# VHH binders against tRNA dimethylallyltransferase (miaA), part 32

Target 1, 307 residues: tRNA dimethylallyltransferase (miaA), of Elusimicrobium minutum (b2kdr9)
Amino acid sequence: MTIIIAGPTAGGKTDLALNLAKLIGGEVVSVDSRQVYKYLTVGTAKPEGEYKNGVYNVDGVNYHLVDFLDLDKTYNTGSFTADASNTAYNINKKGKTAIFAGGTGMYMQSYFGGMDVLPKADQALRAQLADIADKEGKQSLHKMLSEADPESAALIPSGNLHRVMRALEIFKLTGKKASELRTNGFADISQNNFMVYIEWDKEELNKRIEIRTQGMFGGMLKETQDMLAKGYTRNSPGLRSLGYAEVIDFIEGKKTKPEALERIVILTRQYAKRQRTWFARYKNMYKADGSALNAEQILAEYAAWKK
Short names: E, the ipSAE of ESMFold2; O, the ipSAE of OpenDDE; V2, 0.75 times the mean of E and O plus 0.25 times the DockQ between their complexes.

## First folded at step 10 (VHH; framework vhh_7z1x_3)

Design u1 (from t6 with A101S; at its last look DockQ between E and O 0.77; V2 from the best seeds 0.00; counts 0 for: pae E 4.0 > 2)
Fold by ESMFold2, look of step 10:
Parts: C-alpha cells; structure tokens; sequence
Structure u1 (fold): chain B 307 residues (1-307), chain A 121 residues (1-121)
C-alpha cells in the first residue's frame, strides 16, 4: 500500500505526510535528493527528528531516506530506486502503508515509472568498438548493431559512430537491447498510483518562499561554516544543494548578505516552477489546496480511489 | 481551530520600548517553532525572529538584532517580542506565525491578525 505526496518546495508536503502517517499508522519515505545528506538540516528543510531504534523518527513517525549520506557522496535516480524499493518492501511487510513525500520528480518517475538505469561508459569496451570502426568501417559496426538491437539500428544512422557505439556498449554490458531498456515516452505514474499534488497560488507561494528564505539564512550560514571547517568544499556534492553555493559566496566575500538572499529566493522560485512543470505531466493526481490541507479528506479520497 | 492573537502594539516615541504578546490556541504550542514577522505600510513582509520549540535557540534578522528579544512561555501558550530602541522605520503591523513543517523555517501557514506599532516623533 502506497500513497504519493508531491508538491513544490515549501508547499507543505512533510506536514501532510506526517499527518497521514499518524492517521493510518504509516511510515514516510522522503523523495528528496538533498535531504539524504547528513548535517544539512535547515537549508534542506529536513524535518527535525531523532533516531529511535536505528530509524529516524519525526514526532512518532518513522521517516526514511533522510540524514544518512556523507556530503562527499553522490545520490542519483539509481540509488534512490534501490533504497526506495528496499524501504517500501520493509514497510509493507510490517503491514504498514508507505507514504512517499517529496518534490524530486525524476526520483518518483524512476521508482514508480520503471525508468531504466543505463550503465556507465566502459572505456575499454569503447576502445575495442572504435578499433573495429577504424579497421572495418562504420558500416561493419552498424551491422553488428543491426544484429544485436535492430530497433536501435533503424533509428541510428551508421555515420553516427558515437550513438552506434553507445547502443552496442549497452547491449554488451547488460545483455539487453538499448531499445528494451528505454521506454518511448514519459510514463504517467498517476495512472496506477494514488498521487496527491499540493497546489498553491503562485503569488502566495512566492511570498512564503521569500519569508522562508529570510528565516533560514542564519541556520544555513552556521551549517555551511561548520562543514567548511570540517574540510568540505563548494565542490562537495551535498554543498551543491540549493542555496549553499550562495551562502559560500557570502562567506568568501563574493556576495553581500542581501545579494545572497535575493539569489536564493530567485533560485527557489525557479525550482518551484520546474516542479510545477514536471508534475503537470501527471494527469490523474488528486489536487489538494495547499492553503487548506486536510489529511482526513485525502484519506477519504484514497479509500475511494482503491475501489 | 488554530488561532494566534497579537497584543501590545501602540504609539511610541523614537527610542521607546514595547512588548508584544501572541496567545496561541488550537494546537500543541510547545511542539512548534514560532516566529515574528512585520509589514510596514505599502511594503512586503519582513521576517524578524524565530524561536525553537523549547525556547533554547533564538534567531534574529540583522535589522532587529540587539534591539529585539524573542521569548516564549509554553505553560501559557504565549510568544513574546520585547522591542527596545524603537525607530520610525520600525512602524509596521507585527504578526506572529506558526510553521506547518517540523523543519522550523519551512511553510509559515498561520498568521495572527497583527498588532500595529507606530513610532512617531
């Protein structure tokens, strides 16, 4: 059993998810590419919690996929899909509902839509394929592709060596055709999953983002100073989270505090817009009024949806 | 129902002091961060100060740091703002705010009706 809560940054996703979890005895799975990082609490809007029996707990609710990754590590759709699969399995095995809550649309698409994870480039294999092309011609390499993955061969010209080699590389590394690993379109995950989208008037959300950013800056500054003192840098993946580069610019004297605040507000509003655009592609979501969120109403909609 | 009621505003001379109160009801006050925000005539909202659940951590905008002090009394469900050294630029409607998120600074979802502070020569 699964409920998906999506919405813009600063939109109330965490509050709604926790209220739903309390009503039905569920647990929350965070869908946020930045809340995975340790140490960065204020600037990522990570909910305040503490570990109970080895699990991060927020006001009595187990809250998964937050606060576990070192700032020097990357986290991507493949990582999320694996972690989310294991987490949801364990929650459901306990007879509980997994409530997925977040704004990282690509992570939701990857897990719920079955988006394929393509292998990294293999330089030794690419060198072998390039040698074949040098000695036997691009047409020979394309013929190999035609035999391995005819659908890809039909779409990729023999003269496009890079694309021919990539498709062959995928086949040789995975045993699967590139055409099989990729879907032809954007899967609408709302067709088969109960999905709530928290809707906000744009002007109202923008005002709330501005106030939020003013309040968060001091905490972001403290966090950033502490992490720089530990030896992390602006190039650490965790410190590339929204707003932290601007705080570093302030610390280094490249921006005044008003300049840094203004940039963070602009970037946050832009991110909220990208989230709206992404989630607009899902056509079967229940749209909840962000100014009047009601967990009991949403639970009633979920019950109706299951019938 | 959630309610936030601000009191303690008024007219004051430059250099004067006021203490604002915000009485909360309809939620477990001690489990939420609380904030003060103001709006000067014809201007946007300005965040002033925040305080964590227990009152052990306080945060201030640069415009009020050293002059204003936020505090809370969880037994009385009341938030306070002590304002000293008031100047004409402090003239505004002052609101207390509750956050919706457990993150302390996330979505501010409930505002009081506000109390007017006027600093005039």
Amino acid sequence: as target 1 above (307 residues)
Amino acid sequence: QVQLVETGGGLVQPGGSLRLSCTASGFTFSRYWMHWVRQAPGKGLEWLSGINKGGSSTYYADSVKGRFTISRDNAKNTLYLQMNSLQPDDTAVYFCAKVRSYSGFDLFDYWGQGTQVTVSS
Scores: ipSAE 0.361, ipTM 0.765, lowest interface PAE 4.0, mean pLDDT 87
Fold by OpenDDE, look of step 10:
Structure u1 (fold): chain B 307 residues (1-307), chain A 121 residues (1-121)
Amino acid sequence: as target 1 above (307 residues)
Amino acid sequence: QVQLVETGGGLVQPGGSLRLSCTASGFTFSRYWMHWVRQAPGKGLEWLSGINKGGSSTYYADSVKGRFTISRDNAKNTLYLQMNSLQPDDTAVYFCAKVRSYSGFDLFDYWGQGTQVTVSS
């Protein structure tokens, strides 16, 4: 059993996820590109918790893929997908429900929809394939494709060397069939998964972001100072998280506090907008009112969805 | 249903003190960060102070730092704001606010009706 909770930043996803987890005996998998970093708690809105027996725990609920990555390490969609797969597997083995909660759309899509990052063209590989075609003929290359990806081979004429090569390239680089990737237009992951979207009024959200930012700044400042004291820099991937650059600018005297606050608010609003736009692509989400979230109601909706 | 009720406001002279209280119900009080915010006439909302779940960590706006003290009693489901050295600029409606998530700083999902604080000679 898998439940997806999506929504804008500061939208209440974490709370809903935790409440659901408590009701059904689930564990939460964070889908947030920034909450992965250690020590950065205030600026990333990480839920307060502690590691117990190697797992981050929030109010008795295992909360995965948070607070584990050093600030100097990078984390990307591929990393997430791999970690999420392992995490989900482990949760399922325990007979528990995995609740995916977060606002990082690309991560969500990658895991559930298989955004096959089409590998960039590998010139060396293409040269090799071209050489095979030249020496052994186009049919030989097509035969290779037929062995690797019969569906692509059936669709691509042997005379279309470019397409044959591309399909082979994809397979050789990723181990995935191009035919499987082609069908994957933007896969609406809400068709096959119960997906909840926490909806907010735009204006209300924007106002609340401003107040939130005012409150966060002091905490962010302290976090930033501590990290800088530890030897991290502006270029540390973790400190590239939203708002920390502005805090650093303030520390360095490049921005006043009001200027930094204003910029953080703008960036946060922009991010929320991007999130909304991203998730609007999914057509079968259950839309939950952010001002009246109820875990029991969500479970009822899930039950209805499963029928 | 979640309810927050602010009390303790009133009229005070400059330099005076007030203690605000916020009584919470309808949710597990001890699981959430709590905050104080205010709104002065003709101005937007201003964040003042926040406190973590257990009360061990407190945060303050520059405008009130050194003068205001936030505290909580989880057994009583009550949030407090001790306000000292009050100035006319502190005149506002004061609100107790609940954070939506288990994070310290997030969107506030619930507010009280507020309590009026007026500082005037």
Scores: ipSAE 0.244, ipTM 0.680, lowest interface PAE 1.7, mean pLDDT 90
ESMFold2 (binder alone), look of step 10: mean pLDDT 85; pTM 0.858

Design u2 (from t6 with A101E; at its last look DockQ between E and O 0.61; V2 from the best seeds 0.00; counts 0 for: pae E 4.0 > 2)
Fold by OpenDDE, look of step 10:
Structure u2 (fold): chain B 307 residues (1-307), chain A 121 residues (1-121)
Amino acid sequence: as target 1 above (307 residues)
Amino acid sequence: QVQLVETGGGLVQPGGSLRLSCTASGFTFSRYWMHWVRQAPGKGLEWLSGINKGGSSTYYADSVKGRFTISRDNAKNTLYLQMNSLQPDDTAVYFCAKVREYSGFDLFDYWGQGTQVTVSS
């Protein structure tokens, strides 16, 4: 089971994802190109958490693909896709729901609809699937596929065990449907996935971003100073995240605080707009009101969608 | 239903002190960062101070740093703002604001009705 939560920066994705995870026994996979960096928390709006037993944990929920990358390292869609695949596999293996939450459209598209790196064959998983087929019959396996990827099930006869297993394998390892991988063009990932988009009134969001930025600046300043003290520079990939350049300019006396704040607000608003534009391409998203987010409601909508 | 009720405002002379309180209900108070903001007449909203869930980290705007102190009592579901050395420019309606869980400087979800603070001789 996979649920996608998308929306603009500061839109409430994290909380919604966490609340949903708590309701349905899920884990969260962050789809954010900046939250991957260590120590940058305030500026990236990374949820407050801690590593427990090798996994970042936020209020009892495993939150993946955050706070793991050194600031001098780069991260891209390929990296994300690979990591997300592994993460999804592990989550599914536990019988948990993977909740993909984030605002990085390219990452989302890459994993669910684009540049599909098909997972390598997993021998253990194949053995398990084969065992099911042997013990319960090929129809049982096909039924599993029907539940996971109805379109593939419709196209693949139950007697073609290899194809059935491969389709299931893809789904189990990546959370993606094999049927989604067949499209060479821009794939609308909302066609085959339950995708929630957190929507805000533009003006309201813009106003809130301003206030948010005012509060965020002090924290960002501290983070930046700490990172600079550790030897990182403005050219470190992590510090190229939105707002940190302005903070550095302030530190260096190139900008006043008001100038830095104003610029960060503008950049944030622009980014939110870009996100909105990006996700508007998906035509089958459930649009959730950002001002009234409710995980139970999302679950209800999911149930309706699944029917 | 989330409710935030600010109290403690009033009229004070320059150099005086006030202690604002914000009583929270309808949510698990201890799970959220809380903030104070204000709005002066004819001006926009101004962020003043923030505090993390446990109260171990506090943040302040330059305009109030050294004068204001934010604190919280999670057992009482109450947020506080101790305001010292008040100035006429501090005259405003003061609001407590709830932040989404786990992100201290995310968008504010809820605001109270505010409490009026007037600093005048």
Scores: ipSAE 0.566, ipTM 0.825, lowest interface PAE 1.0, mean pLDDT 91
Fold by ESMFold2, look of step 10:
Structure u2 (fold): chain B 307 residues (1-307), chain A 121 residues (1-121)
Amino acid sequence: as target 1 above (307 residues)
Amino acid sequence: QVQLVETGGGLVQPGGSLRLSCTASGFTFSRYWMHWVRQAPGKGLEWLSGINKGGSSTYYADSVKGRFTISRDNAKNTLYLQMNSLQPDDTAVYFCAKVREYSGFDLFDYWGQGTQVTVSS
């Protein structure tokens, strides 16, 4: 049992998700590429919580996939899909509903859209294939690909050793052609999943982003100073999150505070626009008015959807 | 129904002080960050100050830091703004706001009616 809450940055997703979870005894799974990071609370708008029994808890609700990743680690769609699958399984095993809430559309697409995860690189197999290419020539490796995956062979030049080897690696590891594993398209996940999208007037949301950024800057500055003092840098994956590079520019004297604020506002508005564009591609979402969210009404819509 | 009612505005001379209050109802006041914003004549909204759930962390815009103090009394469901050293540029309608998200700075969703503060000779 699963409910998906989507919406723009600053749109009310967390509040709605928590209210729903309280009404039905559910748990929340965060779908956010920034909130996974420890230490970065204010600048990622991470809901305030504390760990209880090994799980981050927000106002009495277990809140998953937040506040667990060190700033020196990378997080991507593959990581999210694996973590979300395990998390949803554990929630449903307890007889509870998993409420997915966030704005990272690519993460939602990866998990709910059924996109195949390509296998991890296998160092031994890559070494074997490289050795074959060294001893027998690149053309021999391409001939092997032509026999295993003719569609890929037609598209990959024999001289592009990296792509030839990768396609062969996929076939050897999965028994399937690389051409078969790539979806090569976009799945409308709202066709098979109950999905709520929180709508806001664009100009109103942009105004709220400006006010939010004004209030947030001091906390972002403190967080950034603390992380730099711990030895993290602008190259640390977590500090590449929206806004932190601009705060670092301010700390280093490359930008004044007004310049950094203006840049963060622009980037945040652009991110909100990208979220709107992404989610507009899902055609069967229940559209909720962000100014008048009603968890009981959302549950009624879910019941109607299940019929 | 969420309600926020601001009081304590008025006319004051430059250098004077005022204490604004915001009485909240219709939600669990102690579970949310609260903020003050203002709107001067002919200008957009300006964020002034924020305070976390328990009152242990406070945040201020540069324009008011050192002159204004935000506080809250969760037992009385009341938010306060002590405003000292007021200047003509502080003339505005002052609003309190509730943050909908549990992050403290995300969505400023609810506004009070506002209270007028006028600083003039």
Scores: ipSAE 0.322, ipTM 0.739, lowest interface PAE 4.0, mean pLDDT 86
ESMFold2 (binder alone), look of step 10: mean pLDDT 83; pTM 0.841

Design u3 (from t6 with S103T; at its last look DockQ between E and O 0.64; V2 from the best seeds 0.00; counts 0 for: pae E 4.0 > 2)
Fold by OpenDDE, look of step 10:
Structure u3 (fold): chain B 307 residues (1-307), chain A 121 residues (1-121)
Amino acid sequence: as target 1 above (307 residues)
Amino acid sequence: QVQLVETGGGLVQPGGSLRLSCTASGFTFSRYWMHWVRQAPGKGLEWLSGINKGGSSTYYADSVKGRFTISRDNAKNTLYLQMNSLQPDDTAVYFCAKVRAYTGFDLFDYWGQGTQVTVSS
């Protein structure tokens, strides 16, 4: 099972994702191009957590693909897709639900829309599936596919073991259905996935962003100073994240604090607008009111959607 | 339902002190950063201070740094703001605000009704 939570920056995605994860025993996969960086927490709105046994944990929930990348390293859509595939595989192996939460539209599209290369064959997994087919029969394997991806099962005869195994492999490795990976142009990923969009009134969001930025600045300043002290520069990919350049300008005396704040607010509002525009392309999203988010309600909607 | 109730406001002379309290209910208080903001007459909202979940980290606006102290008691679901050396410019309605998410700085999704602070001779 997979749930997608999308929305603008500062929209409440993280909170909703965590609440959902707690209700259903899920884990969260961050879909954010900036939260991947270590140490940058305030400016990226990364959830407060800690690594436990090699996994970032937020209030008891495993939260993946955050706080792992050095500031001097680059991260892109391809990187995300690969990591997300591995992460989904691990979550699925545990029998848990993967909750994809984030605002990076390109990452979301790449992973769910099949814009990137499908996962390579996993020989170990194939061996396991082959063993099941050998011991329990091809029908058993096909039944597994029917449960995971009914559309693929309907199209693939049970006797075609190779195709059955591949479809299962894709699902097990990525959490995505092979039937969902049919791409002809821009794929509306909300057609085959339960996708929630957190919606805010534009003006309300803009006002709240201003206050948010006022509060963030001190924390961002400290983070930036610490990173600079460690030898990172304004050219470090991590510090190219929204707002940090302005903070650096302030540190260097190129901008006053009010100037920096104003610029960060503008950039944040612009980013939120771009996100809204991007996700508006998906036509089958459940629109959740950002001012009244409720995880139980989301689950009820999911149940209805699943029927 | 989430509720935030601010108390402790009042009239104080310049140089005086007040201690504001915010009692929270309807959510797990200890899981969220909390903040204080204010709104003066004819002005927009101004962020003042923030505190992390455990209370170990605090942040302040330049306008109140050195004068105001934020703290919290998670066992009592209460947020505090100690205000010292109050000035007439501190006259405003003061609000406690809950952060939306398990982060320090995000949208403030819930506010109280506020408490009036008036600094005047």
Scores: ipSAE 0.290, ipTM 0.700, lowest interface PAE 1.4, mean pLDDT 90
Fold by ESMFold2, look of step 10:
Structure u3 (fold): chain B 307 residues (1-307), chain A 121 residues (1-121)
Amino acid sequence: as target 1 above (307 residues)
Amino acid sequence: QVQLVETGGGLVQPGGSLRLSCTASGFTFSRYWMHWVRQAPGKGLEWLSGINKGGSSTYYADSVKGRFTISRDNAKNTLYLQMNSLQPDDTAVYFCAKVRAYTGFDLFDYWGQGTQVTVSS
């Protein structure tokens, strides 16, 4: 039970996600590489919320994968896929819909298009397979693999005992072939997932980005000053979030305020363009007009899509 | 249907004051941050001020700090901008705006039609 909301920065993803969650009793999972960071609220457009019972809550909705990571930590697609998998499982186990909302296309692709569910190593099972190889030969194990997972057997030499044993381990633990549990390359995640893309006229969005950036600058400045005072630097992973380097340049006297503002606007518009280009690769999204979002209509489309 | 109607503009002399009002309908006013922006002749849009849902936090552009005061009355669905010490370069059409997202600065969703302020000696 999953809904995916994608769109450009400043495009209304958070508002739509929260409205959908309220209508169906769902929970939101943020898909944003920068909102994971603590302290950086204004400059990352992190939704205003409070912790309730250990969960970040936005206007009565549990909002996951925001506001938990220290600025000196790196966050990547591997981290996201692990966190998202655990979070979505727990939401769905409660009988609720997980609403994935964000603009970080690589994170969405990694989780929905390249989700590896490989089990961890089982030392007892590996010992059993090693005993078989010792008593019956390596070719006996490869023959077992050929019967269980022919595609893997074609790719793994019979002499590579470790890879043969791993593929057999996966099959015995899951009932599925290792070749079926891994994917390479790009998959169109909109083929098998209900995915909404929020469309905006490019020039209208660019105008909104300009005004937004003007309003945000004061808060970004305060956040940046506070973090520098605590010992973080421009090299801290969290302070490499969009716009913060330009604010640091202003603080250090390398840029005037108008110069920093202009750069942040340019970079934000470029980021929105990269998001549009990324999500254009998905061919089966429900495209919603950003100027006229209707959560009830989107839910009706989701219900129809499930049939 | 969202409506934002600005009033209170007019002609004033330099150093004068005006109070702008923006009446809102078609949405739950108290749930959203509200903002003022302006557009001077031949210029782009300029953000001036923002106020959170309850009115406890206010924000100002450097160009208007100390001269302008934003406020709201959620019972009357009305946003205000008190403008003091007006100067000729404050001449513009003034718009109130709401933000769609539950952040204060994310998506500027809707604008009114604006009210003209002219500061002329």
Scores: ipSAE 0.353, ipTM 0.765, lowest interface PAE 4.0, mean pLDDT 87
ESMFold2 (binder alone), look of step 10: mean pLDDT 85; pTM 0.858

Design u4 (from t6 with D106E; at its last look DockQ between E and O 0.44; V2 from the best seeds 0.00; counts 0 for: pae E 4.5 > 2)
Fold by OpenDDE, look of step 10:
Structure u4 (fold): chain B 307 residues (1-307), chain A 121 residues (1-121)
Amino acid sequence: as target 1 above (307 residues)
Amino acid sequence: QVQLVETGGGLVQPGGSLRLSCTASGFTFSRYWMHWVRQAPGKGLEWLSGINKGGSSTYYADSVKGRFTISRDNAKNTLYLQMNSLQPDDTAVYFCAKVRAYSGFELFDYWGQGTQVTVSS
């Protein structure tokens, strides 16, 4: 099972994702191009957590693809897609639900829309599937496919074990249906996935962003100073994240604090607008009111959607 | 339901001190960053201070830095703001605010009714 939570920056995605994860025994996969960086927490709105046994944990929930990348490293859509595939595989192996939460539209599209390379064959998984086919028959495996991806099952004869296994493999590794990976231009990923969009009133969000920015500046300043002290520079990919350049300008005396704050607010609002525009392309999203988010309600909507 | 109740406000002379308290209920207090904000007459909301979940990190606006101190007692579900060297410009309604997400500087989803602080000779 996979749930997608999308929305603008400062929209409450993280909180909703965590609450959902707690209710259903899920894990969260961050879909954010900036939260991947180590140490940058305040400026990226990364949830506060800690690594436990090699996994970032937020309030008891495994939260993946955050706080792992050095500031001097780059991360792109391809990187995300690969990592997300591996992460989804691991989550699914545990029988848990993967909750994809984030505002990076390109990452979301790449992974769910099939724009990038499909996961490589997993020999262990294939062996397991082959064993099932051997012990229970090819029909059993096909039945598994029909439950996971009915469209693929309809297209693939049960006798074509290789294709059946591949389709199942894709599903088990990525949580995506092979049938969804058919690229006909821009794929509306909300057609085949339960996708929640956190919607805000534009004016309300803009006002709240201003207040938020006032509050986060001190934290950003501290983070930036610490990173600079470690030898990172304004050219470090991580510090190219939204707002940090302005903080650096402040540190260097190029901008006053009010100037920096104003610029960060403008940039944040612009980013939120871009996100809204991007996700508006998806036509089958469940629109959740940002001012009244409720995880139980989301689950109820999911149940209705699944029928 | 989430509730935040601010207390400790009042009338004080310039140079005086006040200690505000915010009692939280309806959520796991220790899991969230908390903040103080204020609103002066005819002005918008102004962020003042924030504190992380455990209380080990504190942040302040320039307007109050060196004068105000934020702290928390998670066992009592209470947030505090010690205000020293108060000035007339500090006159406002003071609110404690809960962060929406499990992060330090996110949007605030819950506010109290506020407590009035008046600094006047």
Scores: ipSAE 0.224, ipTM 0.657, lowest interface PAE 1.9, mean pLDDT 89
Fold by ESMFold2, look of step 10:
Structure u4 (fold): chain B 307 residues (1-307), chain A 121 residues (1-121)
Amino acid sequence: as target 1 above (307 residues)
Amino acid sequence: QVQLVETGGGLVQPGGSLRLSCTASGFTFSRYWMHWVRQAPGKGLEWLSGINKGGSSTYYADSVKGRFTISRDNAKNTLYLQMNSLQPDDTAVYFCAKVRAYSGFELFDYWGQGTQVTVSS
């Protein structure tokens, strides 16, 4: 059993997820690229909790994939997919429902839709492959592809240097054959999963973001000062989370407090807009009114959906 | 239906004190963080103070720290703001606000009708 709760930043996803978990005895799996980080609680809006028997617990509910990663580490869709798979399996093995809650659409798409993230172009590797093609010919490069990824070689003409090089680049960077990647087409994950999207009027959400940012600033400042004192820097992956660079600018005298607050509000509203755009692509979501969330109603909709 | 009713506003001289109350209904008050915000004429909303669901942690904006004290009585479903050393620039409509209990700042969900505080020069 699986329930997906999606929505914009500051939209009430955590509250709904925890209320549902309490009603059905479920556990929450966070879908958030920033709440994974230790120490950064206020600025990432990480739910208030504590560890019980090795599991982060929020108001009596096990809350997974939060508060475990050091600030010097990166986290990506591949990491999320592996962690989510293991976590959901263990929750379901206990007879409980896994409630996925978050706003990181790419993570949801990767896990529920099976989409692999393509590697970025590697300038040095592309130059190496181009040099081989120049010196030994396009057919030599295609032969290399035939050895590495025969299915791709069968589909890609030897004269199509761009496709041949890209397939080789993917294999050399990831160890996966391009033919094995599932990047063909966008899967609408709401077709086969019960998915709730929390809707907000844009102006109303923007107002809430503004007040939220004012309230969070003191805690973000304390967190940031503590992490800088420990030797982390603005280049630490965790401190590149939304808002922390602006707080560091304030600490360093590059911005006044009003300037930092204004910038954080702008960035947060932009992130909320990107989330709305992303989730608009899913056509079968149950759309919940953010101003009137009702966990019992959502549970009734889930029961109907299962039939 | 969530309802928040602010009371205790009024006219006060500079340096004076007021105690605001916010009575809550339509939700389990003790499960939620509560906050005070205000709006001066022609200005945007300003966050003032927050308190966690048990009352053990309190937070204040720099503009009011040391002068204002937030508290709650979960048995009476009531939030309080003790305001001391009031100045003319504290003149505003004061609102209490309900937020999701789980992050403390995740969602400012609802605020009441407000109560007017006027501090004359």
Scores: ipSAE 0.285, ipTM 0.721, lowest interface PAE 4.5, mean pLDDT 86
ESMFold2 (binder alone), look of step 10: mean pLDDT 83; pTM 0.840

